# Designs tried in a protein design chat: VH-VL binders against dITP/XTP pyrophosphatase. Part 32

Target 1, 211 residues: dITP/XTP pyrophosphatase, of Hydrogenobaculum sp. (b4u8r9)
Amino acid sequence: MKLMICTSNKKKFEEISSILESLKKDENLDLEFVKPPKEIEVEEYANTFLSNAYLKAKAYYNAFGIPALADDSGLVVEAFSDNLERPGVYSARFYKDSFGSHVLKEEDFKLSKDELNNLKVLRLLEKEENRKAKFVSVVAIVLSNNYGIFGEGELKGHIAKEPFGNFGFGYDPIFIPEGYNTTLANIENKDKISHRRQALEAVFFMLKKML
Key: E = the ipSAE of ESMFold2; O = the ipSAE of OpenDDE; V2 = 0.75 times the mean of E and O plus 0.25 times the DockQ between their complexes.

## First folded at step 21 (VH-VL; framework fv_faricimab_arm2)

Design j05 (from j01 with light chain D52E S55K; at its last look DockQ between E and O 0.04; V2 from the best seeds 0.00; counts 0 for: pae O 7.3 > 2, placed apart)
Fold by ESMFold2, look of step 21:
Structure j05 (fold): chain C 211 residues (1-211), chain A 124 residues (1-124), chain B 108 residues (1-108)
Amino acid sequence: as target 1 above (211 residues)
Amino acid sequence: QVQLVQSGAEVKKPGASVKVSCKASGYTFTEYYMEWVRQAPGQGLEWMGWINPKSGYTDYAQKFQGRVTMTRDTSISTAYMELSRLRSDDTAVYYCARDSPRYSDWEYDAFDIWGQGTMVTVSS
Amino acid sequence: SYVLTQPPSVSVAPGQTARITCGGNNIGRKSVHWYQQKPGQAPVLVVYDDSERPKGIPERFSGSNSGNTATLTISRVEAGDEADYYCQVWDYDSDHYVFGGGTKLTVL
């Protein structure tokens, strides 16, 4: 079986396929990971990781008739949730999201995107006792018309009081994973605490039982 | 302070090889891709290829396939680009550049930090 | 094989707005990055992902991208903005990063 890894980002393709090849290494499976023949423009209008992952995978499946894998991921901060996981699907662009926009001032916008995102989270939590958070990754595979599977990975933790550490990127400087007393940015090797790997493992387990 | 520091200028004869080093500091070397770009005198920028410093995976521009080798030594946070069978039109400044990756489909793959450049002159 | 086309030069008076174009087939579907290069120096990223500014880049640098044209806009141009400017994309079909030919901005 061929399985498309549905990303136009060459580096993300390499990372996902590398994880899946590692999971397949000692298995005798008829499974080959391939690049989509063409880039597909996908409207990701949904409010959940699963729906966005599914929409992308389905679009590629509809275009090429090959089973298709896609993912979506982000940060979820418990205290921000009233009826929607936040920053959630907006994690990369949280600084532009209307939720909580009042805590950012015009002078802050000299900062980089990642710094703005982190600052927004920290300011929204200044008076919150509940600092629980998690990174979530959802992987969806469309196997045929109207049929698919999905897997989810989570890295639970909480939001630090202030940024710390010299390693990593994104939200790493403000996220303390469960079982640690420091941020992801102060942890040099993050491969063993990967919500993406966990999601891929989950869906691979299900796929393996079907092959 | 995030820096990429490259090896010094080189003068080579046609047919020789050159190996340029690029030492990273101030960030986690294995969490960012490394790109190589060259610029002939008075010309624009030309992409050569990239390396994943974690895995060692490489991808080369078609023009350089078979002549370029990109490697790294993670223990000293250093990337290398070797260009073989040099010709006079390989005379250029060679840059390493850090790619600024993201974990989602919204990753920006811009070259946000550049080395100072290494002049390689190929003369007969 | 994907080609980015830039004008070779653009001249503007100090205090005015410079617009540097980058043409490519369906470039509006790509993420466009812009680099500034002053003589004898390495390139510096000034705009990425069409319209985002890196840390330390003045707000007078901005970008847009739609259809077949991406544009770098520099408002209130200063003498220090005189440089070569390159656009860049990743092209999925050719599996290559592609740079435009560069635009020399002259501040007169």
Scores: ipSAE 0.506, ipTM 0.806, lowest interface PAE 2.9, mean pLDDT 88
Fold by OpenDDE, look of step 21:
Structure j05 (fold): chain C 211 residues (1-211), chain A 124 residues (1-124), chain B 108 residues (1-108)
Amino acid sequence: as target 1 above (211 residues)
Amino acid sequence: QVQLVQSGAEVKKPGASVKVSCKASGYTFTEYYMEWVRQAPGQGLEWMGWINPKSGYTDYAQKFQGRVTMTRDTSISTAYMELSRLRSDDTAVYYCARDSPRYSDWEYDAFDIWGQGTMVTVSS
Amino acid sequence: SYVLTQPPSVSVAPGQTARITCGGNNIGRKSVHWYQQKPGQAPVLVVYDDSERPKGIPERFSGSNSGNTATLTISRVEAGDEADYYCQVWDYDSDHYVFGGGTKLTVL
């Protein structure tokens, strides 16, 4: 069976593919992971990771008729949870979010999206005592018009005072997982503890029973 | 000396496939993304996609999705670009180029080293 | 899609200063790279990250970027500077590298 990995994020795609190949090998499943024939625009943005993952997977399934896997992940900072979990579903574009009183300067926009997101989080937490945070990942697989499965993973930790490390992507440079003294961007083989791996393992277990 | 050396010119018929090679030397092959860019005669530069030589993962420009395949052989520090279902408007010089990580380890930066180019002619 | 706009051609006398512009929406928020391409040759990086020069590139080459326009400046132009020049950016919205249409610099 073919399974499309549906993401426009290059780094996320590599991570998902790597994990899935490992799981496939371990379980000896007859799966072929493929890229979508083309990228499609998914216009619907929901307020939950599950809804967004499902909408994305469903859109690609509808477009190409191939089972589709989609991931929606993000960072949730406890100090930013007054009304809606933040960055939350806005994790990828948090630098554009109106949340918070701190405004990025014009010169900051020379930075990458990941750097801008990290900078904003750090600036907003500058005077905060509570630096608790967690990564959340939801993976959805749409197998037919009326059937889908999903898995969820979570990694607890806290936000560092400054970015550190060169591995990974996103908020990895500023996130210290529980039980560690360094950031995810400084941890080799982070897949062993990653929220995304947890979610993928969960949904993969369900998929295996169906094949 | 850091350099990229590409395979020789190709002449193909419409519907055929072409595979261009790019051999890297003078640096660690797996530490840099390899980019592919083409240029039709008298036209500008067009980005086609990249490959991560370490992982083998790729990303292609939307225009070439389903028609281009980028691969690598790390044992000989060589990248490959295969374009299938060729048509006349695929006639161009094809370049490989090293993507230099000057801004950050995983950022997409300028192409600091280029191959000499491979002319691919598609004609009946 | 993100578009970069360059003038098709620029002419300058030897010893004078050439300026090649690259227009794009909020391009000042992006890192702009410039390439020189002489006839029958591969492109050569001459400016990266708006204003940085690679090793071996003369100080005559400089770059700036603000607002909606990036500019490549070549001072004390020589006959050997006659070439096509391309600007380039990474578009994070589409995850594509985008090139300008190129500018032919003629040294009179």
Scores: ipSAE 0.017, ipTM 0.565, lowest interface PAE 7.3, mean pLDDT 89
ESMFold2 (binder alone), look of step 21: mean pLDDT 91; pTM 0.934

Design j06 (from j01 with heavy chain S104N; at its last look DockQ between E and O 0.04; V2 from the best seeds 0.00; counts 0 for: pae O 7.0 > 2, placed apart)
Fold by OpenDDE, look of step 21:
Structure j06 (fold): chain C 211 residues (1-211), chain A 124 residues (1-124), chain B 108 residues (1-108)
Amino acid sequence: as target 1 above (211 residues)
Amino acid sequence: QVQLVQSGAEVKKPGASVKVSCKASGYTFTEYYMEWVRQAPGQGLEWMGWINPKSGYTDYAQKFQGRVTMTRDTSISTAYMELSRLRSDDTAVYYCARDSPRYNDWEYDAFDIWGQGTMVTVSS
Amino acid sequence: SYVLTQPPSVSVAPGQTARITCGGNNIGRKSVHWYQQKPGQAPVLVVYDDSDRPSGIPERFSGSNSGNTATLTISRVEAGDEADYYCQVWDYDSDHYVFGGGTKLTVL
């Protein structure tokens, strides 16, 4: 069976692909992972990771008629919890979120999106004692017009006082997982504990039963 | 000396495919992204995509999705770019370029080493 | 799509200073790279990350970037500086590298 990995984020794509290839090998499944023939615009305005993952997968399935896998992942900081978990579904663009309204400095303009997101989280937590956080990942696979499966993963930890590490992407430089004294960006084999791997394993297990 | 050496000029008919090679030397091939850029005669530079030689993963410009394939052979430090379903407007000089890791997440990297270019002519 | 705008041509007398601009929406938030391309040759990186120079590039080449305009400055222009110059950025929205249209620098 052919399965499209549907993400416009190149780092996320590599991570997902790497994990899936490993799982495929371990389970000896006859799966072919492919890129979508074309990137399509998907509006992700849902307030849950599952909804966004499903919308993305469904959109690509509708466009190309090939089983489609999509994920939505993000960081949830406990101190930012109110009506909506944050960064949450806004994780990729949290620096643009009106939450906590902070003013960027001139020197901030040279930062990447990931750095800006990390900086905002750190600034908002500067006077907070509660630094608990978790990564959440939901993976959805749309197999037909009326059938889909999904898996979820979670990695608990806390936010570091400053960025550290050169590996990974996103919030990895400021997230310290439970059981560790360093950030995800300083852990070479983070796939073993990653929330994304957990979600992929879960949905892959279900997929295996169908093949 | 760090250098990229590309394969020779190609002449193709419309509908055919072309595969350009790029051999790297003087540095660790798998430690840098390989970028591909083309330039039509008298025109500007156009980015086509990249390959991570270590993992083999690729990302293509939307314009070339479904028509371009980038690969590599790590045993000989060589990258390949194949363009299919050629048309006249694909006539251009095609370049490989090393993506220098100036930024930790590779987002701000510049192309610091370029191949000499490969002229591909598509004509009936 | 993100667009970079360069003047098609710039002329300067030998010994004078040439300035080549690269316009883009909020380009000051991006890292701008500059390439020199002489006829029949591959591009050569002359400035990266707005203002840094690769090894081997003369100090005459400098760069700046703020607001909506990046600028490549070539001081004490020589005949050998005659070439096409391209600016480049990474577009985060589309995950694409974007090049300017190029500027032909003529040394009078």
Scores: ipSAE 0.017, ipTM 0.564, lowest interface PAE 7.0, mean pLDDT 89
Fold by ESMFold2, look of step 21:
Structure j06 (fold): chain C 211 residues (1-211), chain A 124 residues (1-124), chain B 108 residues (1-108)
Amino acid sequence: as target 1 above (211 residues)
Amino acid sequence: QVQLVQSGAEVKKPGASVKVSCKASGYTFTEYYMEWVRQAPGQGLEWMGWINPKSGYTDYAQKFQGRVTMTRDTSISTAYMELSRLRSDDTAVYYCARDSPRYNDWEYDAFDIWGQGTMVTVSS
Amino acid sequence: SYVLTQPPSVSVAPGQTARITCGGNNIGRKSVHWYQQKPGQAPVLVVYDDSDRPSGIPERFSGSNSGNTATLTISRVEAGDEADYYCQVWDYDSDHYVFGGGTKLTVL
């Protein structure tokens, strides 16, 4: 069976494929991970990670008729979250989301997008006692027109008081995972604590039982 | 703080090989992809390929397939690019450049830190 | 193979606005990055993802991207902006990063 890894980013394709190949190692499965034949424009409009992952996977499945894997991931900060996880599906663009926009000033926009995202989180938590947070990843696989599976992964932790490590790459400089005394930016081997790996493991176990 | 320091200039004869090193400091070497780009004298930038420093996985531009090998040594945070069967038109400055983190969903995929460049001259 | 075209040179008076174009088929659907390179130096990222700038790059550097053309705009040009400028995209079909041919910005 061929399974499309539906991302336009070559690095993300390699990362996801590497995790899945590692899980497949020493398994006797007829399973091949492939690049989609062409890039498909997909509107990411939904309010949940699962819905966004499904929409992307479904769009690629509809285009090529091949089982399709897609994901959506983000940071969830407990103090910002109510009926909607936040930053949630808006994690990559949190700096321009209307929620909490008042904490960013005109002069801040000299910073990179990732620095702005981190700054916004830190300022919103400035006087907040609850700094609990998690990274969430949801992986969806569309197997046929009317059938799919999904898996979820979480990495729980809290938001640091200030950035530490290699500032400027996602939220890792401000996220301290449970069981660690430093940010993700300073952790060398992340494979075993990755929320993405956890989600991929979940769908792989389900997929394996179908093959 | 964050920097990429490359090995010194090389002079080679046609048919030889060259291996350029790129030592990273100020960040976790295995958590970012590494790119290689070259620039012939008076010419533009030409992408050569990339390596995942954690796994050693590589992907090469079609033009260099079969002649380029990219490797790394994680114990000393150093990436390597080796180009074989050198020709006179391989005379160029060779750059390493840092790319996006391996495990983050990045909205951009740009080369944000560059090494100083290594001049490789291929002459008879 | 995907091709990015840039004008070989652009000349502008100090204090004026320079516009450097990068042409490509449906480039508006790609993320465009821009690099500045001064003689004898490594490239420096000045604009990424069409219109955003990394930390430390002045706000007078900006970008746009739609249709078949991306544009790097440098307002209030200074003598220190004299450099070569390269656009860059990832091309999904060829699995390659592609650079434009470069544009020499001359400050008159």
Scores: ipSAE 0.484, ipTM 0.785, lowest interface PAE 3.0, mean pLDDT 88
ESMFold2 (binder alone), look of step 21: mean pLDDT 92; pTM 0.939

## First folded at step 22 (VH-VL; framework fv_faricimab_arm2)

Design g01 (from k03 with heavy chain R54K, light chain Y97W; at its last look DockQ between E and O 0.37; V2 from the best seeds 0.00; counts 0 for: pae O 7.1 > 2)
Fold by OpenDDE, look of step 22:
Structure g01 (fold): chain C 211 residues (1-211), chain A 124 residues (1-124), chain B 108 residues (1-108)
Amino acid sequence: as target 1 above (211 residues)
Amino acid sequence: QVQLVQSGAEVKKPGASVKVSCKASGYTFTDYYMEWVRQAPGQGLEWMGWINPKSGGTDYAQKFQGRVTMTRDTSISTAYMELSRLRSDDTAVYYCARDSPYYSDWEYDAFDIWGQGTMVTVSS
Amino acid sequence: SYVLTQPPSVSVAPGQTARITCGGNNIGRKSVHWYQQKPGQAPVLVVYDDSDRPSGIPERFSGSNSGNTATLTISRVEAGDEADYYCQVWDYDSDHWVFGGGTKLTVL
């Protein structure tokens, strides 16, 4: 059976494929990980990671008729969880999100998108005692029109008072994982605590039972 | 400080092979993909491929498939690019460059750190 | 294959604004990166993801991307800005990084 890893990023495909190949290594499974024949546009308008992952996987399945794997990931800050998780599905574009938009000024937009996202999170948490946060990854696999499975991974932690570390990206400079006293941007071998790996492991466990 | 230091200039005959090294320092070598780009004299930039230093996984531009091999030695934070069956039009400056992701798994990669370049001359 | 088209050269007087274009089919849907290369030196990332600047790059450097054209804008041009500039995109069809042909910026 072929399983499409639905990502437009070659490196991400390699990463996900590598993890899955590792997981499959000791298993006698007829499973081949492939790229979709072509990229298709998928609107990620859902308000949950699972919904977005599913929509993506379903779209590719519908397009090509091959079982499809897709993921959606982001940062969730507990203090921002009144109605909808934030940054949540807006993680990549949190600086544009209407939630807490008042904390950014026009002069801030000289910064990079990552810097803007981090700045917004930090400013919104400036007077908050609860700085708990987590990275979340959801992986969905659509196997047929009426059947899908999913796995979820989480990396719990909290938001630092200030950015730290020069070698990270995204929210890495402001996120301190549980069990650590420094930010992700300053931690080596992040794969060991990867929320994406956790999600893939979880969904693979279900997948192998189906094969 | 983050930097990439490449091996020295090479002069090769047609049909020979060349192996260029790129030593990384100032950051965790295995956390970033390494890209290779070349530039013929007076010409533009041409992408050759990338390697994942952690896994050793690679992907090459179609033009170089079967002729280029990218490897790494994690113990010394060094990436290697070997080009075989050299011809005159392979004469160029070869660059290694760190590929830096910016949060997004889909879109945000740029080559933020470059080596100083290695001149490879292929002549009879 | 996906092709990026840049003008071969652009000239500007000191203190003025230089605009370097990068044309490509629906390039506005892609993330465009820009590199500066001075003679005898390696390229330097000056703009990424259409309009973001790396740390250390002056605010005089900005980018935009829409439709079929991405633009690198250099305001208050200085003599030191004289260089070749390359745009870059990821081509999803070929799974390749694609560079423009480069633009030589001359400061008069």
Scores: ipSAE 0.018, ipTM 0.572, lowest interface PAE 7.1, mean pLDDT 90
Fold by ESMFold2, look of step 22:
Structure g01 (fold): chain C 211 residues (1-211), chain A 124 residues (1-124), chain B 108 residues (1-108)
Amino acid sequence: as target 1 above (211 residues)
Amino acid sequence: QVQLVQSGAEVKKPGASVKVSCKASGYTFTDYYMEWVRQAPGQGLEWMGWINPKSGGTDYAQKFQGRVTMTRDTSISTAYMELSRLRSDDTAVYYCARDSPYYSDWEYDAFDIWGQGTMVTVSS
Amino acid sequence: SYVLTQPPSVSVAPGQTARITCGGNNIGRKSVHWYQQKPGQAPVLVVYDDSDRPSGIPERFSGSNSGNTATLTISRVEAGDEADYYCQVWDYDSDHWVFGGGTKLTVL
């Protein structure tokens, strides 16, 4: 069986493929991970990680008739997540999201988008005791028009009171993972991708039972 | 301070090889792909290939396939580019550049940090 | 095989707005990055992902991308903006990075 890894990013394709090949090691499975024949533009308009991952995987499946894998990931901060995980699916562009937009001022927009995202989270948490947060990854596989599986993973932690380390890169400068005394921006290990590996392990476990 | 420091200028004869080093500091070397780009005198930027410092995996532009080898030593946070069978039109400044991490949920693919460049002159 | 086309030069008076174009077939579907290179120096990233700026780049640098054209816009141009500018995309079909040929910005 061929399984498309539905990303146009070369590094993401290699990361996901490498993890799946490692999980397949020593398994006698008729399973091959392939690049989609053509890049497809997919409008991801849903408000959950699973729905966005599914939407992308389904678009590729509809286009090529090959089982399709896609993912979606983001930061979830407990204090501003209600019936909707926040920043959630808007994590990359949180500075533009309507939720909490009042804490950003005109002069702040000289900063990079990563700096703006971090600043917004920090200002929203200024008076909050609960700073618990997590990175979440969801992987979905569409196997037919009406059939699929998914897996989830998370990296738990909390939001620091101020940025530390290489501030201009994602949420790493403000996220302190569980079991550490410093932000991800100062940590040299695989903890940064543990949620993605967890999601891939979960979906691979299920896929293996079907082969 | 994040920086990439490259080895010094080289003068080579046609047919020789050159190996340029690129030492990273101020960030986690294995989290970011390393890209190699060259620029002939008075000309534009030309992409040569990349190395994943974590795995050692590489991919090369078709033009350089068979002549270029990219390696790294993770113990000293250093990437290397070796170009063999040099000819006069390989005379250029060779740059290393950091590309976004593949571990990040909010990756961007831009070359955000560049080395200072290494001039390689190939002459008879 | 994917080709990016830039004008060889653009001239602008100080205080005015410079626009540097980068043409490519369906480039609006790609993320475009822009680099500034001053003589004898390494390139510096000034705009990425079409319209975002790295930390430390003045807000007068901006970008747009639609259809077959991406544009780097530099408002209130200063003498220090005189440099070569390169656009860049990832080409999915070849698995290669592609640079434009470069545009020399001259501040009159």
Scores: ipSAE 0.472, ipTM 0.814, lowest interface PAE 3.4, mean pLDDT 88
ESMFold2 (binder alone), look of step 22: mean pLDDT 93; pTM 0.950

